# Designs tried in a protein design chat: VH-VL binders against Methylated protein MJ0556. Part 10

Target 1, 173 residues: Methylated protein MJ0556, of Methanocaldococcus jannaschii (q57976)
Amino acid sequence: SKFVKLHLVRTLNKYKELQKIRVKDVMISGDVIITTPEKTIKEIFDEMIKHNISGMPVVDDRGVMIGFITLREIRKYMTSHPYLNVGEVMLKNPPYTTADEDIITAFEKMIESNKKLDQLPVINTKYPEKILGKLEGIIFMEDIIKLLYENIIKELKTLVSFYNHNTEIKIKY

## First folded at step 5 (VH-VL; framework fv_ecleralimab)

Design m84 (from v5 with light chain E52Q)
Fold by ESMFold2-Fast, scan of step 5:
Structure m84 (fold): chain C 173 residues (1-173), chain A 122 residues (1-122), chain B 107 residues (1-107)
Amino acid sequence: as target 1 above (173 residues)
Amino acid sequence: EVQLVESGGGLVKPGGSLRLSCAASGFTFSDAYMHWVRQAPGKGLEWVGHIKSKTEGGTTDYAAPVKGRFTISRDDSKNTLYLQMNSLKTEDTAVYYCTRGYWSEYGDFDYWGQGTLVTVSS
Amino acid sequence: SYELTQPLSVSVALGQTARITCSGDNIGDKYVHWYQQKPGQAPVLVIYQDSQRPSGIPERFSGSNSGNTATLTISRAQAGDEADYYCQAWDSSTDVVFGGGTKLTVL
């Protein structure tokens, strides 16, 4: 039908539009809450609770991201060893993205990660297969999901609802 | 304060062997990429090889001229880097520097030792 | 195998700007690091990742890297800047590679 064709074309066009949106268009680049490898997990646990965040980039004295620490990793040790250093507990090879990567690829990195990340650090690097780059920002899964929901999911839901209604009517189960 | 101190250099005959050591302090040695770089008298810098951090598997890579003759190893319990040089040739005559690689094989050499002279001569 | 080419020598007048080049095929796609070496001394890192300065290196030292040429720039040259300067990069064919070095003379 014309309806199905119009909504399929619209959904494809919105997906193509989303592929043009870069991480830099969505990320937070100022006031990123970070930590250093020498701080204790107790210090940053308290900070995470205070700020309602689940993770922090770990940076060295050059501003280069050397790891990522999550509330999940901290909770494993907080009761028994609250004075362990961040550097001992952090994820040393976390997934990350770059400013010019598209948000769909960034989202896929989050959902394919077995680390259950709510966010990805954004780094500037010439060697994307290695975590050797200056921290530029952070991108949150929730911001990407909101864009996906508004631009793709709603259109797909409309199409699926129309298809299901028509199928139910014509092939009376 | 980061310090790297090389030792073990000296005069050796062609075909001989020599073992260099590099004592490291002031940083978490086990997390560091470590390199050996040499410089023949009056010549430029030449990369010899590296050893990755223990967490990255501690694997080694070598420059073509030394591959099969030189072996790089580390003892993280002693914060010491080693270069075992076998089947030495006159063209191996150089000051040998121990240096810390920053985070990966793509990184800079942010700290250097003072070097130790190896002379291969009959 | 991958090669980095530097001029053998560069001269600069006291207080003027010196530029030392490092040429390599598509070097702009690689991080370039620069080292200063004075006679009888170990090399000292002066620029890392194309344009970054380590703590303690004066802002007169700067770097750039684009296309086939990386450049170390030393503004307001001082007598103490006389040294050999080496560029360094990584390539899959050579692993770590150094340029041949450039002797800077401050006149």
Scores: ipSAE 0.533, ipTM 0.780, lowest interface PAE 1.8, mean pLDDT 88

Design m86 (from v5 with light chain W90Y)
Fold by ESMFold2-Fast, scan of step 5:
Structure m86 (fold): chain C 173 residues (1-173), chain A 122 residues (1-122), chain B 107 residues (1-107)
Amino acid sequence: as target 1 above (173 residues)
Amino acid sequence: EVQLVESGGGLVKPGGSLRLSCAASGFTFSDAYMHWVRQAPGKGLEWVGHIKSKTEGGTTDYAAPVKGRFTISRDDSKNTLYLQMNSLKTEDTAVYYCTRGYWSEYGDFDYWGQGTLVTVSS
Amino acid sequence: SYELTQPLSVSVALGQTARITCSGDNIGDKYVHWYQQKPGQAPVLVIYQDSERPSGIPERFSGSNSGNTATLTISRAQAGDEADYYCQAYDSSTDVVFGGGTKLTVL
């Protein structure tokens, strides 16, 4: 129907608008909770539980991100080797994003990752193949989902509801 | 503190061989990207080659002038880097520096040894 | 192969600002590192990743990198800054390139 077509076009246009939103517009910058490679996984596990976070960028004394540590990786070793250093357990080549990347691409990186990341570190690098760059921030999946819900999912739910109602009417006669 | 100390330099005739060593301390050597850089008397710096950590495969790469003649290796149990130099030429005369690459293959050379002189002369 | 070009020498008056350039095709797309070398000594890292200073390097040292030129800037030049300066970049992970070096003279 014309209504369905109009709503689909509007949904597509909303999606195109979301593709213009950059990571820097949504990310958390300043006071990002980070760790360093020499700390033990027990120390970091306790901090993650206390602060209700599931992952931390691992930075060196230069503020460069050299890895990413998650509760998932920590759990593998916590019972047997709680005093392993973060540097020994961290993901050395984690997925990451940059400030100028769009939020849809960042979201796709999170969901396609076999690491089950709820967040992506934001780094500034001239080498997209490497994480050799300053940590600029962190972007959380929940913040992207909120934007998707407000701009796409809410409108799509309305379209689905309308389509189902109209389909019931059509098949009735 | 981080220290790199080169040794093994000396006088050798063209066509001869030398093995240089670099003793490392003050950091986790096994995780480090290590390089050799040389400098001919009165000339500029020239990259010789590098070796990755064992966890990254321990692969080596060399500058064109030394490829096929020089071999880089490491002994992580002794925190020591090696440069085996074969078929030496007069053009190989230089101070050889051991240096640490910062964290990855595009890292800066953050620490340097004092160098060891290799003189290739008849 | 990829080349980095530096001036052979640069002179600066005590207390003034010295600028040492490093030219390369699209060098602004690469990280540039700078090393200071005094006679008879090993090189010392003074700037990494275009503009960052290692611990112990004074704020008088700064860097920039854009287009085809990277620049090392030394403000309020001191006699102790006399040295050879080398820029360095990677054309690839297996192709490490150094500039020819610039002799800085503090008059």
Scores: ipSAE 0.400, ipTM 0.744, lowest interface PAE 2.9, mean pLDDT 87

Design m88 (from v5 with light chain S92D)
Fold by ESMFold2-Fast, scan of step 5:
Parts: sequence; structure tokens; C-alpha cells
Structure m88 (fold): chain C 173 residues (1-173), chain A 122 residues (1-122), chain B 107 residues (1-107)
Amino acid sequence: as target 1 above (173 residues)
Amino acid sequence: EVQLVESGGGLVKPGGSLRLSCAASGFTFSDAYMHWVRQAPGKGLEWVGHIKSKTEGGTTDYAAPVKGRFTISRDDSKNTLYLQMNSLKTEDTAVYYCTRGYWSEYGDFDYWGQGTLVTVSS
Amino acid sequence: SYELTQPLSVSVALGQTARITCSGDNIGDKYVHWYQQKPGQAPVLVIYQDSERPSGIPERFSGSNSGNTATLTISRAQAGDEADYYCQAWDDSTDVVFGGGTKLTVL
């Protein structure tokens, strides 16, 4: 039907526009909550709970991200060894993104990760296969989901609603 | 503070062998990429090879001129880096520097030892 | 094999700006690091990742890297800046390349 075709075209066009959106357009670059390898997991556990975050980039004295620490990793040691250093517990090869990567690829990195990340660190690197790079920001899954909902899910809901209707309504465009 | 101290240099005849050591202190040696860089008298810097951290597999890579003759190894329990040099040639004459690589591949050499002179001549 | 080309020498007057170039095919796609070496001494890192300065290196030292040329810039040159300067990059993850070195003379 013409109605179905119109909404499929709209959905495809919105998807193409989403593919143009870069991580830098969505990320938080100021006042990113970070930690350093010498802090204890007890200190940063309390901080994560306070700020309602599940992960923090671990940076060295150069501002280069050397790892990523999550509540999931902290939980493994918190009861028995709360004074272990962040550097001993952190993910040394975490998934990450760059400012110019598209948000769909960044989102897929989060959901495909067995670590079930709610966010990705954004680093500046000329070697995307390595984690050597200055921390530029952080991108949250929630912010990407909001964009997906507004641009794709709403149009798909309209199509599904039409298809589930027991009586077909023919619309001429 | 970070310190790297090379030793083992000296005079050796062509075809001979020599082993260099680099004693590291002031950082977690086992986490570091380590490199050997040499400099022939009056010439520029030339990379010899590296060894990755234990966590990243401890694998080695070498520059073409030394491949098959030189072997890099590390003893993390002693915080020491080694360069075993075999089948030495006159063109291997150089000051050999031990350097720490920053984090992983593509990193800079943020700390250098004082160097040790290797002279290959008759 | 990948090569980095530097001028053999550069002269600068006291208080003026020196620029030392490092040329390589698409060098702007690679990180470039710069080392200072004074006679009888080991090299010292002065710029890493194109433009970043290590702790203890004065702000007069800066770097850039774009296209086929990376540049080390030393503003307000001082007598103590006289040294050999080397650029360095990675050809790939297993091969390190150094420039031939540039002797900086402060007149």
C-alpha cells in the first residue's frame, strides 16, 4: 500500500540521517567522571553509586585512557578485598569509540559486549585497534536510545499499528 | 622515579656474541613495553626491536638488520630486559639504549637509559 | 620501506622561533613523537602524539602534524635548546621509524 510505502521510505530516510550522526554530536566532553589506577575500588564504588553511573574511564597522568572500571568488575572483589587498587581490577582492553564514529556502530559495541556496558569512553587515537589515546568524552547508551526511538521506533510503531488493524484503511497520497 | 640502567657493552670481534642487560626501577616493569634503540657513532637513532608486556603476550619484533641474529627477552621477577646479540657485524657498533614504550604499540619512548657502547672490530 | 626525512641542520637566532620538519608519506595519519639529544646524553622526549608536552618540557615547545609533514616548533629559542632533534613514528604496529635527525644551532 501507498501508506506502507510512504512510512518505509520515511523510516529508511531517518535511518540514513542517523548514520550521519557522529559520536561527537552526542557525547559528553566536559566534566567526565574519571578515576586513576591508584584509587581503591571502595572509593570509586561509593562515587559510582552517588552519581548513578556503572563505569568510569581510568586515566593516567597524561589524560590517556589506560583502562575502564565497571561496577560489575568491582563487585567481584568488593566484599573480600575492598582496598584493591583500580589498576588491579580495571578492564585493560575495554571497548571504546572515537569522536568521528557513527552512533549506530557505537551502540552496537555496547550491546554486543559481554560486559553489558551502559556507556563507552570516547578516545582520540589514530590507531582505533589500540586503547592508546587521550580521553575526549563519554557516550551513554541512554542518549543513543532516545535518538533511535525518535527517529526509527516511532515510525515503525506507526507501521505496526497499521498492519495490526483488522480493517484496512486505504490512504491516497 | 623511573630509571633504566644498561650494562654488558664492550669490545667484541666480528662473528662474536654479547648479552646486554637493562635494569629497570620506579615503575611496574611487567606492564611495560620495552625497546632497544641503537645509535652508531656520529649517526642517528635506529630501532632494534621490542618486547610486549606479559599481559599482552610478551611477543617480540625486530628491525630487519638484526632479525635472526638478536633476541630480546625479559625477566619480570628481576625487572630486567635483555638483548642477546649473535653473529655480530662491524655495522652493529653503536650505543645501545634501553627504552620504555608508553602503554602499547604506537606509543612514544618516554624514558631512556644512559646507553651502553658495543664496539665490533678486529 | 617507510622513511622520515628531516633537514640535516636548522639555525635560529636567540629569542626567535625555530621550526624543524619531519616529512613522510601520509605522516598526518600517524602519531609523531620528538626527542632532544644533547652531546654525550641519552635522548629526552619533548613532544608526544604530535602536539602533547611531557611534564617538565617548557611551553615554548609545540608540535603539529598534518598531511605529509610534522613540525616541531621551538619559540623564544634559548642557548640550551641546541641539540639534535629526532622525529619518530610507527610504520605499522611492528616497525619503528626515526628521522635522520636535525642539528639545531642557536646563534
Scores: ipSAE 0.501, ipTM 0.771, lowest interface PAE 1.9, mean pLDDT 88

Design m89 (from v5 with light chain S92Y)
Fold by ESMFold2-Fast, scan of step 5:
Structure m89 (fold): chain C 173 residues (1-173), chain A 122 residues (1-122), chain B 107 residues (1-107)
Amino acid sequence: as target 1 above (173 residues)
Amino acid sequence: EVQLVESGGGLVKPGGSLRLSCAASGFTFSDAYMHWVRQAPGKGLEWVGHIKSKTEGGTTDYAAPVKGRFTISRDDSKNTLYLQMNSLKTEDTAVYYCTRGYWSEYGDFDYWGQGTLVTVSS
Amino acid sequence: SYELTQPLSVSVALGQTARITCSGDNIGDKYVHWYQQKPGQAPVLVIYQDSERPSGIPERFSGSNSGNTATLTISRAQAGDEADYYCQAWDYSTDVVFGGGTKLTVL
């Protein structure tokens, strides 16, 4: 009982610690794979397959993110119109995050998005209600999940192991 | 090449009306935030108003001095921006510029037309 | 309503550095854009989003923006830099705001 209580407190403290981790501490900021609105969806489909990614920020000549394109949207047009431009197919107002946002809020944006994104673009903007800002990086759901596994799931496994041991003792003795 | 060409300026009496046009080419007009900016002779730049892109609902906002008298509209099928000016006052005398806003209402004016002169005088 | 204040005029010697200021309450929280206007011509964008240069604008033009002051800096001033310069920002209460303009004279 005391052991269970101590591990519940530790789990809660881990969650509070995770709320302090910011997007910039986890995001990829170097060599982000991007595209431009003038490229064809066939070109970027080939690039996505080659790099094993499901989405790419779309940036203009100023490095400002103007949209986001996903394999899901590309697949709708690939068989009929493979030479459509990225700008015609992209999501024009995609979900996004900023470097200083916490990873839990960023993760919730991915999960709750009706666009089913596996990643979020990270932008630098003085007006967070609009995406008027330069692309700073990208944050992947898999990296957040790995961090959560290492910090939360391991604690939960310890708690389950304790419960199983105590249950065995009660039954035997 | 992006081009903006204003027309419709001229001499008008106080209380009169005038409609300015701006013909746009070289970009996807329907995606653009468009603005009118004016400059009285020998004075500085003054924002008149804007109209949002089609995707943002095409809503308009105006500077206080022109609110209720001026109306901004757009015809995306003709790539043309309009400024309808009613109840004109002598202080409305200015060169009127058509400008493209970059991205959103917070953006810079990356392209400007040559301007068209409106003179309000009795 | 929100206001941007610029000096009426600034003088700079040929080859020296000119600095034109644009003051506004917490202007560092807003993007500031700068325009150059020569007599009889339309304005030309020279700096956008505080410090970025459009294609064709020489690297002698730079910008900064923090606190209550944004600054346009023109290094190695040339006779052709003589013009009126305007700063511009957006505010939720007034929408677009321009500074009053600064006449740059190259001596």
Scores: ipSAE 0.569, ipTM 0.795, lowest interface PAE 1.7, mean pLDDT 88

Design m91 (from v5 with light chain S93D)
Fold by ESMFold2-Fast, scan of step 5:
Structure m91 (fold): chain C 173 residues (1-173), chain A 122 residues (1-122), chain B 107 residues (1-107)
Amino acid sequence: as target 1 above (173 residues)
Amino acid sequence: EVQLVESGGGLVKPGGSLRLSCAASGFTFSDAYMHWVRQAPGKGLEWVGHIKSKTEGGTTDYAAPVKGRFTISRDDSKNTLYLQMNSLKTEDTAVYYCTRGYWSEYGDFDYWGQGTLVTVSS
Amino acid sequence: SYELTQPLSVSVALGQTARITCSGDNIGDKYVHWYQQKPGQAPVLVIYQDSERPSGIPERFSGSNSGNTATLTISRAQAGDEADYYCQAWDSDTDVVFGGGTKLTVL
């Protein structure tokens, strides 16, 4: 049908446009909530709860990212050793993205990391096994999901609704 | 404030042994990647070796000229780095610096001690 | 093994721009750090990660790194810039390499 053709073409075109969107177009580069290696995990646990966040880049006095700390890592030690320093607990080699990476690849990094990260730090480095780059920003999974929903999922819902109405054997969704 | 203070240098005969110490303060020593770098009189800088942070296993690596003769170790409870030098040769004569590596491999040496002179001669 | 090559000496006129090179195979794929050493003193970091400046180092100091050559650039050279300059990179995660050093003379 002409209706189906129009919606398939629109969905394909929207997906192609999504592939052009770079991390730098979506990331937060100002007012990123960060921490430093000398703070205690108790201090930053309280901060994370206060601001409803699950992770923070760990930066040095130069503003260079040296690690990433998450609620998941903090929870391992909070009950027994709440005064351990962030530097002792942080992930020293976390997943990360770059400003010029596409948002779909960034999203896949978060999803395929067993959904353990709700965000990725944005840095540039010559050593993919080590993070030694200035923190440029942070990209949240929720912001990518909103783009995927508006441009892909929403159109597919319309298409399914059309098929359910016009097909003898109806599909339940 | 970050400080590194070397000690233990002096005059030793060829074939002798000497142990250098580096007292660190002003940072979380156990998280730091520590290096020894030397400089022969009137010559350039030469890397001697390193020891990784406790969290990265505390493993050591050495430059070819000193491998098998020198041993790097750390005592994180005392914030102290050591260099044990055995079977010393005249070509080991140099000022020895301890340096802090920037958090991991591939980083810069952001802080250096004042250095301690080791002279190997008869 | 991997080697970094620097000129033995570079001269610059007061107020002019000095350029000190550090050559190595595909050095542009590595981070290069630069150290300044004055007689009788320990080295001081002046540039890290190719082009980044530590706090306290004047903006006259800059760096670049691409292909086979890294460059330390000192603009508006001052008498106090006279020193030996060393480039440094990592060949692997277990091997640190220094250049031979360049003596900068301000005329």
Scores: ipSAE 0.301, ipTM 0.711, lowest interface PAE 3.2, mean pLDDT 88

Design m92 (from v5 with light chain T94Y)
Fold by ESMFold2-Fast, scan of step 5:
Structure m92 (fold): chain C 173 residues (1-173), chain A 122 residues (1-122), chain B 107 residues (1-107)
Amino acid sequence: as target 1 above (173 residues)
Amino acid sequence: EVQLVESGGGLVKPGGSLRLSCAASGFTFSDAYMHWVRQAPGKGLEWVGHIKSKTEGGTTDYAAPVKGRFTISRDDSKNTLYLQMNSLKTEDTAVYYCTRGYWSEYGDFDYWGQGTLVTVSS
Amino acid sequence: SYELTQPLSVSVALGQTARITCSGDNIGDKYVHWYQQKPGQAPVLVIYQDSERPSGIPERFSGSNSGNTATLTISRAQAGDEADYYCQAWDSSYDVVFGGGTKLTVL
């Protein structure tokens, strides 16, 4: 059908446009909640609960990201050693993204990570295989999911509804 | 306060050996990427080699002029970096600096020692 | 082998702006660091990662890096800025590379 073909082409075009959206177009660059390696995991656990966040970039005195600390990692030590320093518990080689990376690749990094991340730190680095770079921002999985829903899932729901309606009419009569 | 203090420099004959030490304090030495840089009298800076942090495997790399003759090592329990120099040549005459690399091989040298003079002559 | 080229010397009048260049093939794709060395002293880091200043370095010092040229800029030059300046970058086939150094003379 012409309707199905038109909407399938529209869905494919929307996906191609999504592939052009870069991390910098979606990320939060101001007031990123960060921590430093000297703070205790108890201090930042309380902060994470207060702000309803599951992770924080760990930065040094130069503003360079040196690690990433998650509520999941903190939870392992909180009962027994609440005064361990962030630097002792943090992920030293976390997944990360850059401002010019596309949002689909960033989303895949979060999904494929075995760390159950809700977000990725965004760093400025000339060596994308290493994390030595200034923290520029943070991108949340939820913001990417919203774009996928609006541009792909909604369109597919419309196509499926049309198909099911036409199929039922043909079967009944 | 970060400090790097070199020692072991002196006079040595061509073909001889000399061992330099660098005592580090004021930072977590085992996490640091360490380098040796030299400067011949009246000349520019020349990289000698590096040793990665303990966590990155402690592997070493050397500049072509010293490869096979010089060996870099570290003793993290003593916060000390070493440069073992063998088969010394007159062109090895230089002030040798111990320096801390920031995070990795492409990081800057944020702290330098005072240097120790090595003179190779007959 | 990868090479960084600097002018042997640069002169600047007191209070004026000095520019010291560091040229290398696609150097803009690498982080460039700059060191100041005064006679009889160890080098001091003045700029790291192209344009960042360490604590204690005056804001008169700035850096840029694009294409084939990195530049150290010293504004409102002072007598105490007279020194040798070295650029440095990392190259995977050569490891650490230094420029030949530039002698800055403040007239």
Scores: ipSAE 0.491, ipTM 0.779, lowest interface PAE 2.1, mean pLDDT 89

Design m93 (from v5 with light chain D95Y)
Fold by ESMFold2-Fast, scan of step 5:
Structure m93 (fold): chain C 173 residues (1-173), chain A 122 residues (1-122), chain B 107 residues (1-107)
Amino acid sequence: as target 1 above (173 residues)
Amino acid sequence: EVQLVESGGGLVKPGGSLRLSCAASGFTFSDAYMHWVRQAPGKGLEWVGHIKSKTEGGTTDYAAPVKGRFTISRDDSKNTLYLQMNSLKTEDTAVYYCTRGYWSEYGDFDYWGQGTLVTVSS
Amino acid sequence: SYELTQPLSVSVALGQTARITCSGDNIGDKYVHWYQQKPGQAPVLVIYQDSERPSGIPERFSGSNSGNTATLTISRAQAGDEADYYCQAWDSSTYVVFGGGTKLTVL
């Protein structure tokens, strides 16, 4: 139908525009909650609970991200060794993204990771296979999901609703 | 503070061998990329080779002129880096510096030792 | 093999700006680091990752890197800036590579 055709074209156009969205368009670049390798896991555990976050980038004195620390990793040591330094517990090669990477690839990095990350650090690096680079920001899985919902899922719900209504009319008669 | 102190340099005849040591302090040595860089008298800097941290696999890479003759190793329990030099040539005459690489093979050399002179002559 | 080219020497008048270049194919796609070496001394890092300064290095030192040329800029040159300057980059075929060095003379 004309209605189905119009909404299919709209959905395809929204998907094409979604594919152009870069990490830098969605990421948080200010007020990123970070830590440093000399802090104790006790200190940052308390900070994570206070701010209701599950992870944070670990940054050295140069502002370069050298790792990522998660609540999951901290919990392994908190009862036995609460004064271990962040640098001793952090993920040294965590998943990460860059400002110019597309949001779909960034999302896939999060969902395919075995590290159970709710967010991905954004770093500025010339060597995408290595972490060496300044922390530019953070991108949250929830922000990508909201964007997918707004651009794709809402239009698909409209099409499904129309299909179901049309099917009911056929059964009725 | 970070300190790197080289030792073991001296005079050796062509075809001979020497082992250089670099004593490190003031940082977690086992996490560091370590490099050897040399400088012939009155000439420029030349990279010799590196060794990755134990956590990164402890693998080594060498510049073409020294590959097969030189071996880099580390003893993390002693915070010491080594350069074993075999089949020495007159072209190997240089001051040898121990350097710390910043966090990867792409990183800068943020700390340098004082250097140790190796002279290869008959 | 990958090669970095620097001028053999650069002269600058006291208080003026010196520029030392480091040329290499697509060097702008690589991180470039700069070292200062005074006679009889070990090199000292003055710029890392193209444009960043280590603690203790004066703001007069700055760097840039794009295309085929990286540049170390020393503004308001002082007598104590006289030294040899070396650029450094990484290439997957040659590993660490240094430029040939540039002797800076402050007149």
Scores: ipSAE 0.523, ipTM 0.788, lowest interface PAE 1.7, mean pLDDT 89

Design m94 (from v5 with light chain V96Y)
Fold by ESMFold2-Fast, scan of step 5:
Structure m94 (fold): chain C 173 residues (1-173), chain A 122 residues (1-122), chain B 107 residues (1-107)
Amino acid sequence: as target 1 above (173 residues)
Amino acid sequence: EVQLVESGGGLVKPGGSLRLSCAASGFTFSDAYMHWVRQAPGKGLEWVGHIKSKTEGGTTDYAAPVKGRFTISRDDSKNTLYLQMNSLKTEDTAVYYCTRGYWSEYGDFDYWGQGTLVTVSS
Amino acid sequence: SYELTQPLSVSVALGQTARITCSGDNIGDKYVHWYQQKPGQAPVLVIYQDSERPSGIPERFSGSNSGNTATLTISRAQAGDEADYYCQAWDSSTDYVFGGGTKLTVL
């Protein structure tokens, strides 16, 4: 079918366009909610609830990300030791992305680490084996899902609708 | 306030041994990469070696001219860094600085002690 | 073995801009740090990670790093800027390497 071929080509082209979208085009770079190692887990637990977030980057006095703290890690200690410092509880080698990485690769990183992160910190680093880079922003899974829906799922819905309509015609005739 | 205070420098004969100490305060010593950097009189800076943080396994690495002769160690309970220098040569004459490395071996030396002079001469 | 090359000396007139270079093969792929050393004193970090200033370092100090050359720029030079300047980077074959140092003279 000419219709099916046209929409398959459009879907492929939209996927290729998605492969060109960089993290920097989607990330939040202003007013990123961050914390520091000396704050208590009680303080940041309250802040996470207030802002409806499940994690935040931990930065040092240079603005370099040194870790990532999640509600999952905080919950292990909140009842017994609410005054433990963030630096004692944080993930020291969290997954992260960079401004020039494509959003599909960033999304895949989130899916693989989904149990702990609904977002990825965006850092500027020359040494990807270490978190030795300034925090540039944060990218949320929700924002990537919206782009996937808009560019791929809507086009697929059109193809599915066409298929269903055509099968109904065969049944009626 | 971060402070690094070296001690143990002095005059020693070629083939002799000397141990330097560095007392650290004002930061979580066990989390830090610690380095020794030296400077011969009137010459430039030369990295001697480092010891990684406790969380990175506390392993050591050395510059080629001192490998096999110098040993770096740390006592995290005392916040103290050590440099054991054996089989000293006249070329080892220098001011030895204790420095804190930023986060890992890819970092800068953000704090320096005052230095301690080691003179190797007959 | 990886080497960093600096000019032996640079002169600048009071109030003018000094530029000190640090050359190394593909140095732009590494973080470069800069240290100031005055006679009889320990070195002081003035620029880290190519272009960042530690607290307390004047805005007159800036850095850049691309290709084979890193540059320390000191604008509006003052008498107190007269010192030796060293660049430094990490390489897997040599670990930490320093440039030979540049004596800055403020005329």
Scores: ipSAE 0.457, ipTM 0.746, lowest interface PAE 2.1, mean pLDDT 88

